VHH binders against Flagellar brake protein YcgR (ycgR). Designs and how they scored, part 14

Target 1, 263 residues: Flagellar brake protein YcgR (ycgR), of Thauera aminoaromatica (c4kar8)
Amino acid sequence: MAELSTPSPASPAPLDGGRGDELEKFTLRGARQILQLLQDLITHRGLITAHTGGGHSFMTAVLKVDEERGRVVLDPSPDPQANRRALAAPRLTCVTQLDGIRIQFPLVGLGEGQDKGRPALFAPLPAEMLRLQRREFYRLQVPLAHELSCLLKAEDLARKPVEVSARVIDIGAGGVAVVVPTGAAEFVIGGTLPACRLALPDGEPIELDLEVRNLNRQTQRNGTEQLRVGLRFAALPRAADTRIQRYIFKTERALNAKARGGL

## First folded at step 4 (VHH)

Design B32 (from yb5 with F50Y; framework vhh_7yz9_2)
Fold by ESMFold2-Fast, scan of step 4:
Structure B32 (fold): chain B 263 residues (1-263), chain A 118 residues (1-118)
Amino acid sequence: as target 1 above (263 residues)
Amino acid sequence: QWQLVESGGGLVQAGGSLRLSCTASGSIFSDYAMGWYRQTAGNEREWVAYISSGGYTTYADSVKGRFTISRDNAKNTVYLQMNSLKPEDTAVYYCAADRLYSWGPEYWGQGTPVTVSS
């Protein structure tokens, strides 16, 4: 009845496992540290993108922490299918940002019930939380209005060279995440895409080599499969690095200014 | 390539105990969080217990206080000590290996059956 397709919320992609060794030192494991960080997310009303596996995600928030029972209370999705996928998933990967700091954590053992008479999702406290303090790991969610694209040089299913214009959904010092229609090109984790062109506002496209770091296939509500590709900058020229960092800085500052004024 | 092999399942009377083991071969075990899941007839797999690479543990409410998860990184093994077993604990138990920094592939064991009789 009210089952119209809603656009997927803009969300940062989870970091790939190939960076696990680099990220270990940013991982919180202390119960008190985890509780403090979750409380900070509540205080700042941090929106969380929860990935349910199989390429699906939904927007949520931590509503409260129940220390006695060792669990968090989450805002359910208005989409019943998203809630069913979440409850069936063995693990959720939660991604959020707090004042420019990327935060990522797993939730396992999700259940449903009520909080103060209202529907809620419950999960045990996460065993670990990733808190990336360094700017080089920051990922800016690209505003749709900026229409950032990256022209990828890849191969199709027949191994024929193709150029695919992909929408950039997030960008950081180390790479971009892009969205590609499934079947438009073949990607191999660890493969290099040479001489791609990243279009940023204010100037000529940046030519750069990209390494495929992760792949996530999502089935949209219209039945179309969407491929999300995580790409690392290889051999990035100094001038390109500077321009990307300026874009990130200026956009982050502008978004923070709007958020503070709009409250 | 990861291989996870579970052992220690079987038939036990209510109130009894079993210890499940899951041994990993291949990659560096100590870098992974490990979990135990179970599947009852006609139902989806449900999470039971989790242990991080650093040893922090989390349990489902249904098993809290009765089950203990632990790991031995020298043996590449994760354990589930199950005490005060109830008939409703009857299930096929699976171990899984997770990377907490991303949603990388979850490696699953083949499953080990546990039957709790009265």
Scores: ipSAE 0.006, ipTM 0.321, lowest interface PAE 10.6, mean pLDDT 78

Design B33 (from yb5 with F50W; framework vhh_7yz9_2)
Fold by ESMFold2-Fast, scan of step 4:
Structure B33 (fold): chain B 263 residues (1-263), chain A 118 residues (1-118)
Amino acid sequence: as target 1 above (263 residues)
Amino acid sequence: QWQLVESGGGLVQAGGSLRLSCTASGSIFSDYAMGWYRQTAGNEREWVAWISSGGYTTYADSVKGRFTISRDNAKNTVYLQMNSLKPEDTAVYYCAADRLYSWGPEYWGQGTPVTVSS
């Protein structure tokens, strides 16, 4: 992609280097700002998706910041294979979200050891962190209590048609990310899933065509593996667009009210 | 499109010093973070030092206090000053150019060998 490209909203994957010139104004480089943001991730117990390359990621969290040694301490995956991939990777790309703000940062030079007698991963402090408050990249993390689902028309391992009820984990103006049950279906990047049904609260399911944009096998903190599928709205009727935006606004408003009531 | 050319490698005695240089040609050097990586036979490339487009630096624990990374944007060059060299520092050293939040370095140099004799 050219440097001057106009980005479209995408399912939750790392933002690529082709958007670097557009993202520069949202990049934190001050040591104090980086330390404060990492501390905020600890305070809010923010779950981080750490991408190790090759379509693999695992869930982690910042356990502490060691300012004297200039490093972060991360929660390792309970899956040894995910940890081996991470240690073998030249770089981790870490993605998280706090109060609707997308946070993304690289970690290089990952090592392993122990922190206070518990297994831990260590990395030097990131030199740069993206803190992105931009509406076109905004993705609402769907509350588990909403039980949002999308009925997907896909194919199984034998290439037979199958309908899969997938849990919606995030949603934006341009698409959704879903978690597919293990072994339920196969997906190919660029493939189209016609006449899927998105179940929002308050009304009939929305029928829409979805394009597969990305696939990620994510190791959860309990050690189980899930297939995360990023799906773009291939064509969105005006009424459907209005309902999706209304859901995002209403849910974000409710989450912000709850956060302000406590912290 | 982008080429990274390393220089300054060679044979040095333990306790000695060496300065590696990496010059970028084509594209805008100042927009990229720059790093040094090293690789020994049978092992994956390991990160050594990294400098952001804004000049913030980070180092691997094994080289902290001994190596210094710096850049000269007017010359499109990144440097690695290596002091108090140890036999364990023997490796092929690679210069790398990296954009924010990529999956890893976008461009690699061809590598320059460094041998530290005991």
Scores: ipSAE 0.005, ipTM 0.264, lowest interface PAE 10.1, mean pLDDT 79

Design B34 (from yb5 with F50L; framework vhh_7yz9_2)
Fold by ESMFold2-Fast, scan of step 4:
Structure B34 (fold): chain B 263 residues (1-263), chain A 118 residues (1-118)
Amino acid sequence: as target 1 above (263 residues)
Amino acid sequence: QWQLVESGGGLVQAGGSLRLSCTASGSIFSDYAMGWYRQTAGNEREWVALISSGGYTTYADSVKGRFTISRDNAKNTVYLQMNSLKPEDTAVYYCAADRLYSWGPEYWGQGTPVTVSS
């Protein structure tokens, strides 16, 4: 399969290599720093989106770090095809978030086996991890209770106009990621979706032009597939930008308050 | 400011071996993952093998057990040892340098042809 085009930095897909020089200052290469960050992901039960290339990804998590053998142990997908695709890939690109900070790392040399009698994926410890604290890469995971949706104006398989109500799964300063049922519409990377409507709480839907920046078929932990579409805001009006930032800020504060209430 | 120069290609009979080399000029070779890709006429470039900065390797299913990728950071060189060559391995082979932050190669060599006769 052909490789994906370079994604936007605000995208849930892996970051563009053309930013390599700028990202060097956020790169961890020390063995102790890498081990500590991986352990933090275990402690916080961080969900990882693992990209296998060709527009495919699956949900995983770090189950443990085997420091003696220099390996990480990953939760395999319940979908055998996702696991076979991962094992056949040149590398696995792992993307996650810890305390609002984007974390990205490659795994090379993925294998399969068992950990304490349970199926597992194994990989050598990554030599580098990206820990990116820049605000422009921050994405808020949208609470399911908010029922945040975006009405997309797209085309179906027969090239006819179709409106799809898509669930917003994350939102940032530069765009949103949405979930679309497979087959509901066709998307082309670089294509523009005009006059889409983003439904935020406490107001009328915001009318936005959205650019398709990435497409990922993600296998969920329950084994079902969904199409994740990364969409970039095109020419965002100041009033819309203010409302989106206010939503992000208010939701972040509420989530932080909830977390601190549990002790 | 990167230049990748491949060598070692040529004509070989089926069942034979070749070793490809790729030497990088430029600054921090040791921080890059290095890979080999191949392309046949009329087809897209296909990944063959990848080696991380830490020396961990992956291989395409079509070459597993026959090809070995390795690197020498002191010489800024990556190698592809190709054994048990088949006519379907005939292609132009490209060396590539690949950063942690990108999906896919950032820098490419000019390619070296490999022809495997039956």
Scores: ipSAE 0.038, ipTM 0.528, lowest interface PAE 6.0, mean pLDDT 82

Design B35 (from yb5 with G35A; framework vhh_7yz9_2)
Fold by ESMFold2-Fast, scan of step 4:
Structure B35 (fold): chain B 263 residues (1-263), chain A 118 residues (1-118)
Amino acid sequence: as target 1 above (263 residues)
Amino acid sequence: QWQLVESGGGLVQAGGSLRLSCTASGSIFSDYAMAWYRQTAGNEREWVAFISSGGYTTYADSVKGRFTISRDNAKNTVYLQMNSLKPEDTAVYYCAADRLYSWGPEYWGQGTPVTVSS
């Protein structure tokens, strides 16, 4: 029943299943990719938070991958109750971070035994692993009160230059989504919009080149048609990247504080 | 949008066998892990068997060696073959679809009753 604010990629909390379609592009399903990622976790001694459901979790680590038997070997909890809950659970949701990259995967059919004379937990190899890079995934829904806009330099249907002030509806380190009135300009997927200007509250507009990624036509409640345009930052100077990142986390922090502090 | 429909339940004598089927109407069945749960009156649902999208299977200790879970992705169907049934296996059996990002199953079937007499 708990609805969580969007967690950062570094958060130990599991990502929401309702975001599955958005997360599919970051999901590894190839056997060799999964084996390599598990081996990277072993090499870097990554600590894993294993969630057993019902609000319970424990700290573990991958000790070994047994490719021949198709299983992973995990470090058991020093708390016997945590181990009993894990063994009784139909699945573990494992969450870790490696060099700022969020990694999440399920383990199913946990067993217990010994590895080299020490207690160990065993599970079949996961069929899938989420490998989420912060810059590619995280999107902040822009509060309407912020009135964020991006001045787009585009062309109309007659190939004449036009400037369109578009409302920014979401923003991430890799791009923005904007809404424009239908017919205001022509957009082509893969096309570049040069020298656009992104307005942020903390200073002068940021000049940047944008690449069109996707187009969605929407009919609003009042019958007005809008075009939602997904735009990628084609090149982003470090100073601009820093300002965008600061805006995102400052706004997320404020929204989270308001949600927890109450109305 | 997604529907899971169970079938194959019924009344059987101890030592007998039943095969449960669960058919999904979704567009991405092959990407989902599938599981069987069961529930007796007054108790929470307990996990019985699981099959991953990659075909790995696991079983609760109470059914290990007696039950077999399998799937047919061409038919969007998961099966539970139940052999050597005991009166203690009497329950309503639920099919569930699970994906990487969720706390437990994302979709549930309506349940199919299984009664094992002695």
Scores: ipSAE 0.005, ipTM 0.216, lowest interface PAE 11.6, mean pLDDT 77

Design B36 (from yb5 with G35S; framework vhh_7yz9_2)
Fold by ESMFold2-Fast, scan of step 4:
Structure B36 (fold): chain B 263 residues (1-263), chain A 118 residues (1-118)
Amino acid sequence: as target 1 above (263 residues)
Amino acid sequence: QWQLVESGGGLVQAGGSLRLSCTASGSIFSDYAMSWYRQTAGNEREWVAFISSGGYTTYADSVKGRFTISRDNAKNTVYLQMNSLKPEDTAVYYCAADRLYSWGPEYWGQGTPVTVSS
């Protein structure tokens, strides 16, 4: 007999903090509201990260809502392996943002076929969609032009120390998501990366400890795969929180101003 | 707070049947999707079966046609009926619950062992 009970597996989470019952007030269950939100994603060509489980995802989009058949039509991945994983998954967890609002919804019963002679994925309309209009759930999508990076102190597959410069793709109050070069390092969910350095446009890099919260091999629209790592701020310095919030606020305002000026 | 308690595991001969049960205490069960996973020594947890809050079901190819997932919302219980069991079905089976919009299971049971002898 073992004295140690089997621990629960670490589950990746797209949201910092709260989930479950506290998200009920942000959950849309009305058929008309769901149809309207899906149509908004089509109109705005919203890019969706579809999580297939096992640390895998791919980029997709809602191409069409087929109201007569009660289905959504999704853009398949150019990577056949990503499509096979999606079709084998019990569900897709779809995550996107629209006008700074985080949107998340499940798709169950994925199938494949053709729409207008082109390959497509089909799923029944979701019974619920999550629409989060709160700061704590907000993740700024970092503009590529900002060249935001984080120098990670990690280990390679042989457990040797390595330093990896990772591109920051999103940032929020609780952490960052980064893209790590293929084969550059090994990550363990729950592991701590000490003394990493976050480079913001203002001033010296911020030294901070990061906890690995999730790992995801995401297939991009061009068919290439990226390792995306979600990192929580484990020990955020007092001045660092102010600088991060300032960056998020300033960038949000600049992006909103640019979008309004583009009409 | 969620607690998931599995039962019904045990020893069975190849070709036999077992029914696993998972009872939830705490949160509103009917709002949650339920899944069964299994794990063998040295391997990652493998998804086995899924049932939505509305009763829609899906199955892994390895168990399709042999296993049936069902739920009883009045009893806060999900079931896995396992028929035509094979030695390769030997594993610890885990019940898992989440809202349909989560990354994956929010809540896990402690696991129940199933051993299928040839």
Scores: ipSAE 0.006, ipTM 0.323, lowest interface PAE 10.0, mean pLDDT 80

Design B37 (from yb5 with A97R R99S; framework vhh_7yz9_2)
Fold by ESMFold2-Fast, scan of step 4:
Structure B37 (fold): chain B 263 residues (1-263), chain A 118 residues (1-118)
Amino acid sequence: as target 1 above (263 residues)
Amino acid sequence: QWQLVESGGGLVQAGGSLRLSCTASGSIFSDYAMGWYRQTAGNEREWVAFISSGGYTTYADSVKGRFTISRDNAKNTVYLQMNSLKPEDTAVYYCARDSLYSWGPEYWGQGTPVTVSS
């Protein structure tokens, strides 16, 4: 029995540790269903994180579906290097959300050109789209007001021990995703960060061991780049698990109350 | 449920050609994207060519114009036609089933060695 480390709908990271066969029932392969879902993303102005491999991604959006030519038109990055990486990639892995539902799809055969005089990226319509509607993959988007941080015990470029305060952007039962300051530390996928400290509201920091599961250099829409690190809870004590679950529940409840016109 | 078996590697002189084959056993080959990767000793696996379930292809710049990826869904087989081979193409070549759900390949073959002499 394996647990997946999954991102929240607002996290850009692809699913980690999943087996394709287990997610098959959530995969759309009908041409009409795919066209409709892409059109829904346009209508709802869905922002897409496009992963180019090698731990790189950029923010984009579907601008248009060209049914006659069987292709999608994407918003290019303002960072020319991100566009060059995308064009050189074997494929893009596109991650987005629609009404809290995670949507993920591949694009193969990316090209560049013009759409009505403006730069654009073009790709053939995807043959498959994942639409993942499951509570067990829930990850809480951490409100900025909570100032949630995790003090990471890592190494710098010279392999010297360093402590780095990283902002927690999402949290779930299996782990956290964090943003680390530029140049603050080096991370290796599969590496263990011992005795890190997760600072939750209402209590002492939780000491825990974290395993690096994924790394993503994301180019934001303003052209700046940030490093996002996906971290799995390697050995979570019962008391720590209880506190994390309580934080997730309380925060979700408060966010739902605000969305319904509460405080 | 996926097993991938590569064949067709061997020794070839620079400027020569080889055709690699990868046969999948298991279910629903036609629904999955397939790729070819290569690895030299001491280096990470490098992507070479990719083919989607819909037949769209992409190639690494180092092989573009020389290599062609194709598939035969009736035979559950993906091919890599390698033309105008160079000594730097010497590597172990791996076929892989791509993941729809994460970056990178989900299943790997055992690899087939290709040696290109100068």
Scores: ipSAE 0.155, ipTM 0.580, lowest interface PAE 5.1, mean pLDDT 81

Design B38 (from yb5 with A97K; framework vhh_7yz9_2)
Fold by ESMFold2-Fast, scan of step 4:
Order: C-alpha cells, then sequence, then structure tokens
Structure B38 (fold): chain B 263 residues (1-263), chain A 118 residues (1-118)
C-alpha cells in the first residue's frame, strides 16, 4: 500500500552529476547576473547548506558581496570542526532556494578572517551559479482569492467512482498540487486520474489526465486531516500549455507589481 | 566528447620536482574547474588540487606549499608543479574535469605514473 511522502521545498543535498549533466543550460556565468543573484540571497536572508564532502555540511548565509576584492563573505558555522572541514575542502557546494527556485554554486579558495571585527569565511566570487528554473520544478503559489480548482475523477475507499473538487495550491508547467479532504478519495502514487478538469479564471476548464506523484497528509489545528496531492500532467495539448503559462505569467506579474508597492 | 591527456610523469628522487600537464579537448576548457587527483595501489582516488574557471586554487593539506596548480586557457592545459617530492607522493596522477555542482570529477584522464625514490 501507498506510503505518504513529504515533498521537500528544496533538497539541501547537491545534485548528482551523473543525472545533472544537462544542467549547463540553467547555469549563470555572467558577472552581473551572479552579483545580482548573490545580492538577492542577502536581501531575502537565504539560508545556505554548504557541503564540504565526505557527507559533511553546515548552515551558512551570504553576509555581503565585496565587489572591490571580488569576494563573497559567509557566516561561519558555530561548530569549529565544520569550519575546519570547510577550509580543508577542495571546494564548498552551496545549495539554497529563492522563491521556490533551486540555487546551487561552488566556492573555491575558501579562507577565514574577520568582517567588521567578527569571524567570517571568505571566498572568491563564484564563476558560475546554477539557477534551476526548470519548468517541471517551478511552482506558482496560487492566491487563495483566485479559487482555482481541479475536478478529480478518482475512487473512494470502497472503490466506487467519485468526483472531487480539489483546491489548487500551486501550479507549474508540469503539474499542480491540490488539497483534498482526508477520506474523500483514495490516491496511489503512480496512478492515473483520467479526464480531470482544471478550472482557470480565464475560459473553459481544461480537460487533462493527471498522474499522482506524491502525497502529504497534514493535520489541521481542529484535529482534522487534509491530504495534499502532487499531480503531473500526463500530456498537455499546446493550447492548454499556453493557457497555463499565461495564467502563471499574469499572476506572477500581478504579485510582483503588488510587492513593488504599485497602486 | 571530453578527452583529457596527461603527461610529465616519471621517476624522480626525493626532494626533486616534476611538472604534470593535462591537455583537454571536446568542450570550452575555460568555462570549467579542473583538478588533479592521485591513486595508490588498493586505494581510492584522492583529491590533490583544484583550479576554478576564474583561476582560484585550493590544495589538499598533504601538498600545500609544495604543489602549485595552474592553467593556460589558450592551450586548454592545466598543470601541476610538484616540488619537494616525498616517497609518499608516489601514485598515478589523474587530471579531471570537475562536475558542475557535484561531488567528484565528471571526466578523467587515463593517468600518469609518478614514482618518488628515496
Amino acid sequence: as target 1 above (263 residues)
Amino acid sequence: QWQLVESGGGLVQAGGSLRLSCTASGSIFSDYAMGWYRQTAGNEREWVAFISSGGYTTYADSVKGRFTISRDNAKNTVYLQMNSLKPEDTAVYYCAKDRLYSWGPEYWGQGTPVTVSS
């Protein structure tokens, strides 16, 4: 029987090179792009997992970018052993997340010193940074006010056909995540839900087949449970893909305008 | 499509020097970090030195102050200058293209043997 899985927001583990060879197209190499991304990590106080090899890692953050000296300043670990391992390592592999997007970069030539009288780790600016803006991994958090829903065709616990209207909590080019009341339907990882209907604010519902990818059970404060279901689009007609992308773009643009303090 | 060809290995007396070279072909060399590893019989390959695409270097504690890694992007070549060699430096030395954001190298050369006599 299906085991409930907890989806991670961003894995702290480095990507496997044997499976990540195609990642070159997501690699930033422009000096201004790298500087901007590092500044974004500072602004959003992005927590970084720094891997030193041999199964060792520590938590750090970018404290500042020293453009004059071509260096990034990192928060040292409170564990002296972690700092010693980092200084002895051939490189640090830094993993973090910014707005649901995985960021990964190497640091070579790590040193230690002081920044404004406090201990700090220093490294030359990375020559490259991975910003994994892959369509399958990008997820727009759906505003509650949009009341986005997906009508799922599933089975109940007695294997009787049921239709469940599920609230869409996030959406990407590759799929959606929905919330379903516990007990409303039975889901099996790898199972297909045929002819489901995704309702977007603009136009007719989109009919599509969904594959169950993950399940996450959450207990509400009142003691009731909700099931979060990750669903992959098994196949998308071009017109449906275009409509989904248009919704994502328009919604993100509206959220960005609101964040900038627009009227 | 990547090919790495090492040269410069050989026999040397303790206290002597050797310079290893590794020429890369198949991709844009200047965009990638390059490293040197070594392997003794019956043991795993161990890291020796790295050089980033930006020219920044790092070394294993056992070789710091004795070995220098450098690169010539015009020649698609990475070098390892080995000074004050010790018998324990005896190994097969491998040039490696570093894996982007991963542990360990993506591509290896065939290796070049270095024997340090006492």
Scores: ipSAE 0.000, ipTM 0.316, lowest interface PAE 11.6, mean pLDDT 77

Design B39 (from yb5 with D98E; framework vhh_7yz9_2)
Fold by ESMFold2-Fast, scan of step 4:
Structure B39 (fold): chain B 263 residues (1-263), chain A 118 residues (1-118)
Amino acid sequence: as target 1 above (263 residues)
Amino acid sequence: QWQLVESGGGLVQAGGSLRLSCTASGSIFSDYAMGWYRQTAGNEREWVAFISSGGYTTYADSVKGRFTISRDNAKNTVYLQMNSLKPEDTAVYYCAAERLYSWGPEYWGQGTPVTVSS
C-alpha cells in the first residue's frame, strides 16, 4: 500500500465548489475533439512535460496519432532512466501549452517500440483532455467598496420561491462565492438556481444559471451566522464571460497598483 | 472517507471468463474516474482498464477486445468483465478511484486474486 506520488501543487489558486466540477466545462470527452487537439499539438510541435510521479518528469512530444489502433506515439527521452520510469509508471500526467492555453491529459498503459525504425513510446488515446486557459481559473477577492451582488432565485424551507440578494465575496471565471444570512433560503449541493442576476459595476446585470457546489457556515464577529455558498456558472455566453474576466483583471490591476504605490 | 471492496476473483481455466466488481462506500462515486490495475509478484501495478466519470472507456493493449469495464452509479459499483482469459492474466487485480488529472489513484481496493490455469 505505498504512496504512489505527491500531488502537483494547485495552480494558480484553489477553486471553490470542488476542482473537478469547475474543470468540467474545459474537459474534452468526444473522440473527434481529442483527436483534433492531439493533431493540433503535432502541427504546432507542442513540447510536452510528462510527469511520471515521485517528482520525476521528462520532455516529450506527440509524433503521431494512430486513430485505427486508438493510440498516440510519443518521442522518448534521450535519458534511458527517464524512459524506464515512464514505462513503470501506472500513469503519466502530460502538460503542455498551445497559444497560451494550458492542455493537460493522462496517459495510461505506456509501452515502447519503434516508429519508422526509431525508438518510440506508445499509449492508448486519453479518455479525456483538459483544455484550460490558466487565467480563467483565477479567483478575485471582491473589494467591499464594489458592493458586488448576485440576486439568487432559490426556495425557502417550505419549498416556496424566494429571491435573495447575496453579497459576492469572490469571483472567478468558473463561479462566485456569496454570503447569505442563515435561513434566508434552502440550498442543496448539486441543485440549480435558474435565472439569477449577477450585478457588475459596469453595465446591466448578467442573467445566468448557477449550480450549488459547496456550503460553509461562518459566525461573524458580532455573533451573526452567515452561510457562504459556492456557485458554479452552469453556462455563460461569451459576452458575459468576457465582462466577468474584464472586471476581474481590471480590479486586480487596480489592487496591485494601490499595493505598489501605497505600500 | 472511501472504501473500495473488490469481489469476483478466483481460479479459472484458460479461455474462461470472470466478472470482477468493486463497490465504493461513502458519497460522490459518480464524480470519480474508476480503473482496474493488476500486479504480478515482484512487479509494479500496471493499468488494465479505465472508465471516466462520463462513461468513456479505455483499455491497455494487452486486454483490448477481451475485457470490458462498466459502471453503475446508482450502486456505486464498477465492473470488469474478463473474457478469453490467458495464463498471462494471472495477477492480483486492484480497483482504483481517482480524479482524472491527479498523479494517480486517490483510493485503492484491497486487491482480488485471479489465477488462470493452462
Scores: ipSAE 0.000, ipTM 0.222, lowest interface PAE 11.3, mean pLDDT 77

Design B4 (from yb5 with D31S; framework vhh_7yz9_2)
Fold by ESMFold2-Fast, scan of step 4:
Structure B4 (fold): chain B 263 residues (1-263), chain A 118 residues (1-118)
Amino acid sequence: as target 1 above (263 residues)
Amino acid sequence: QWQLVESGGGLVQAGGSLRLSCTASGSIFSSYAMGWYRQTAGNEREWVAFISSGGYTTYADSVKGRFTISRDNAKNTVYLQMNSLKPEDTAVYYCAADRLYSWGPEYWGQGTPVTVSS
């Protein structure tokens, strides 16, 4: 498993799918919102990088929204191989920028044909679109000096309850990544860990439910093995969300000040 | 309760074959697209093969013509048939499940190691 990270906002690489539920608050699902955003992309002549898998992508644009047929019309690639890969792909992941805002959406069921006598690609309107300001998908790398920890309520190999204190290595609006010793507990992708406790500076631990999103087993140079666990906030009270965001912004400002020549 | 469990990994000589399988526990398998990814030490996880709920397949260029992905919805299982294995195919292989309208895998397996000796 890869380490948790966020792609550069300027990079045309898709956000990792393991973060899907973390991005829920940035996801547009209303038909009117989706139509408006697609129309904004047409109006601003936004270039879209469409990822077809296997390290392949091509540059496209939304040419038209066909509301009567419920589909978008896309500019095909001048490279016939890119078009063949797109048509064979189970899904395209489309990434673009609009006024500094990252926009990402899937297209499924791509077909080809003609629009007004010109070659075109067609796809059903997406059921969802991600609309994301640069700051909203940051993961703060937690300074070691903060000693930020999360007490996990998990199970051992015999399915008996255990508590594991895990070090938080990164934190974002939608979750945390933690490190635990290998064998300390059993984790199942998609499993829920109820009533875990996140210890932030300045206050009582935050009690929250965490969903396991990813696992990475890493052998350290000293021969010890660590399990890195990506955890999503399953439900987060507003007060807890506010406190986590304050910690992130405060720490980011302090790190930025230090990088500019602070001590 | 819904989880992915891989099997079939192991040690094999260059030019050999392995079949990996991934079984989903739970009842949502048929509505998900399924994929295989692999990871070598020091590198990010890379996509290998993908199969939609409708059976459309795609492959990374490095494995095209050598690997075949398939699924059996009655058994809640996805397979990766790996032929003509090369030392550079040595990696931990991961099964992944994804919805049609999502930005990538929602569920991952624990991984199964494959070592190809020369």
Scores: ipSAE 0.000, ipTM 0.132, lowest interface PAE 14.9, mean pLDDT 76

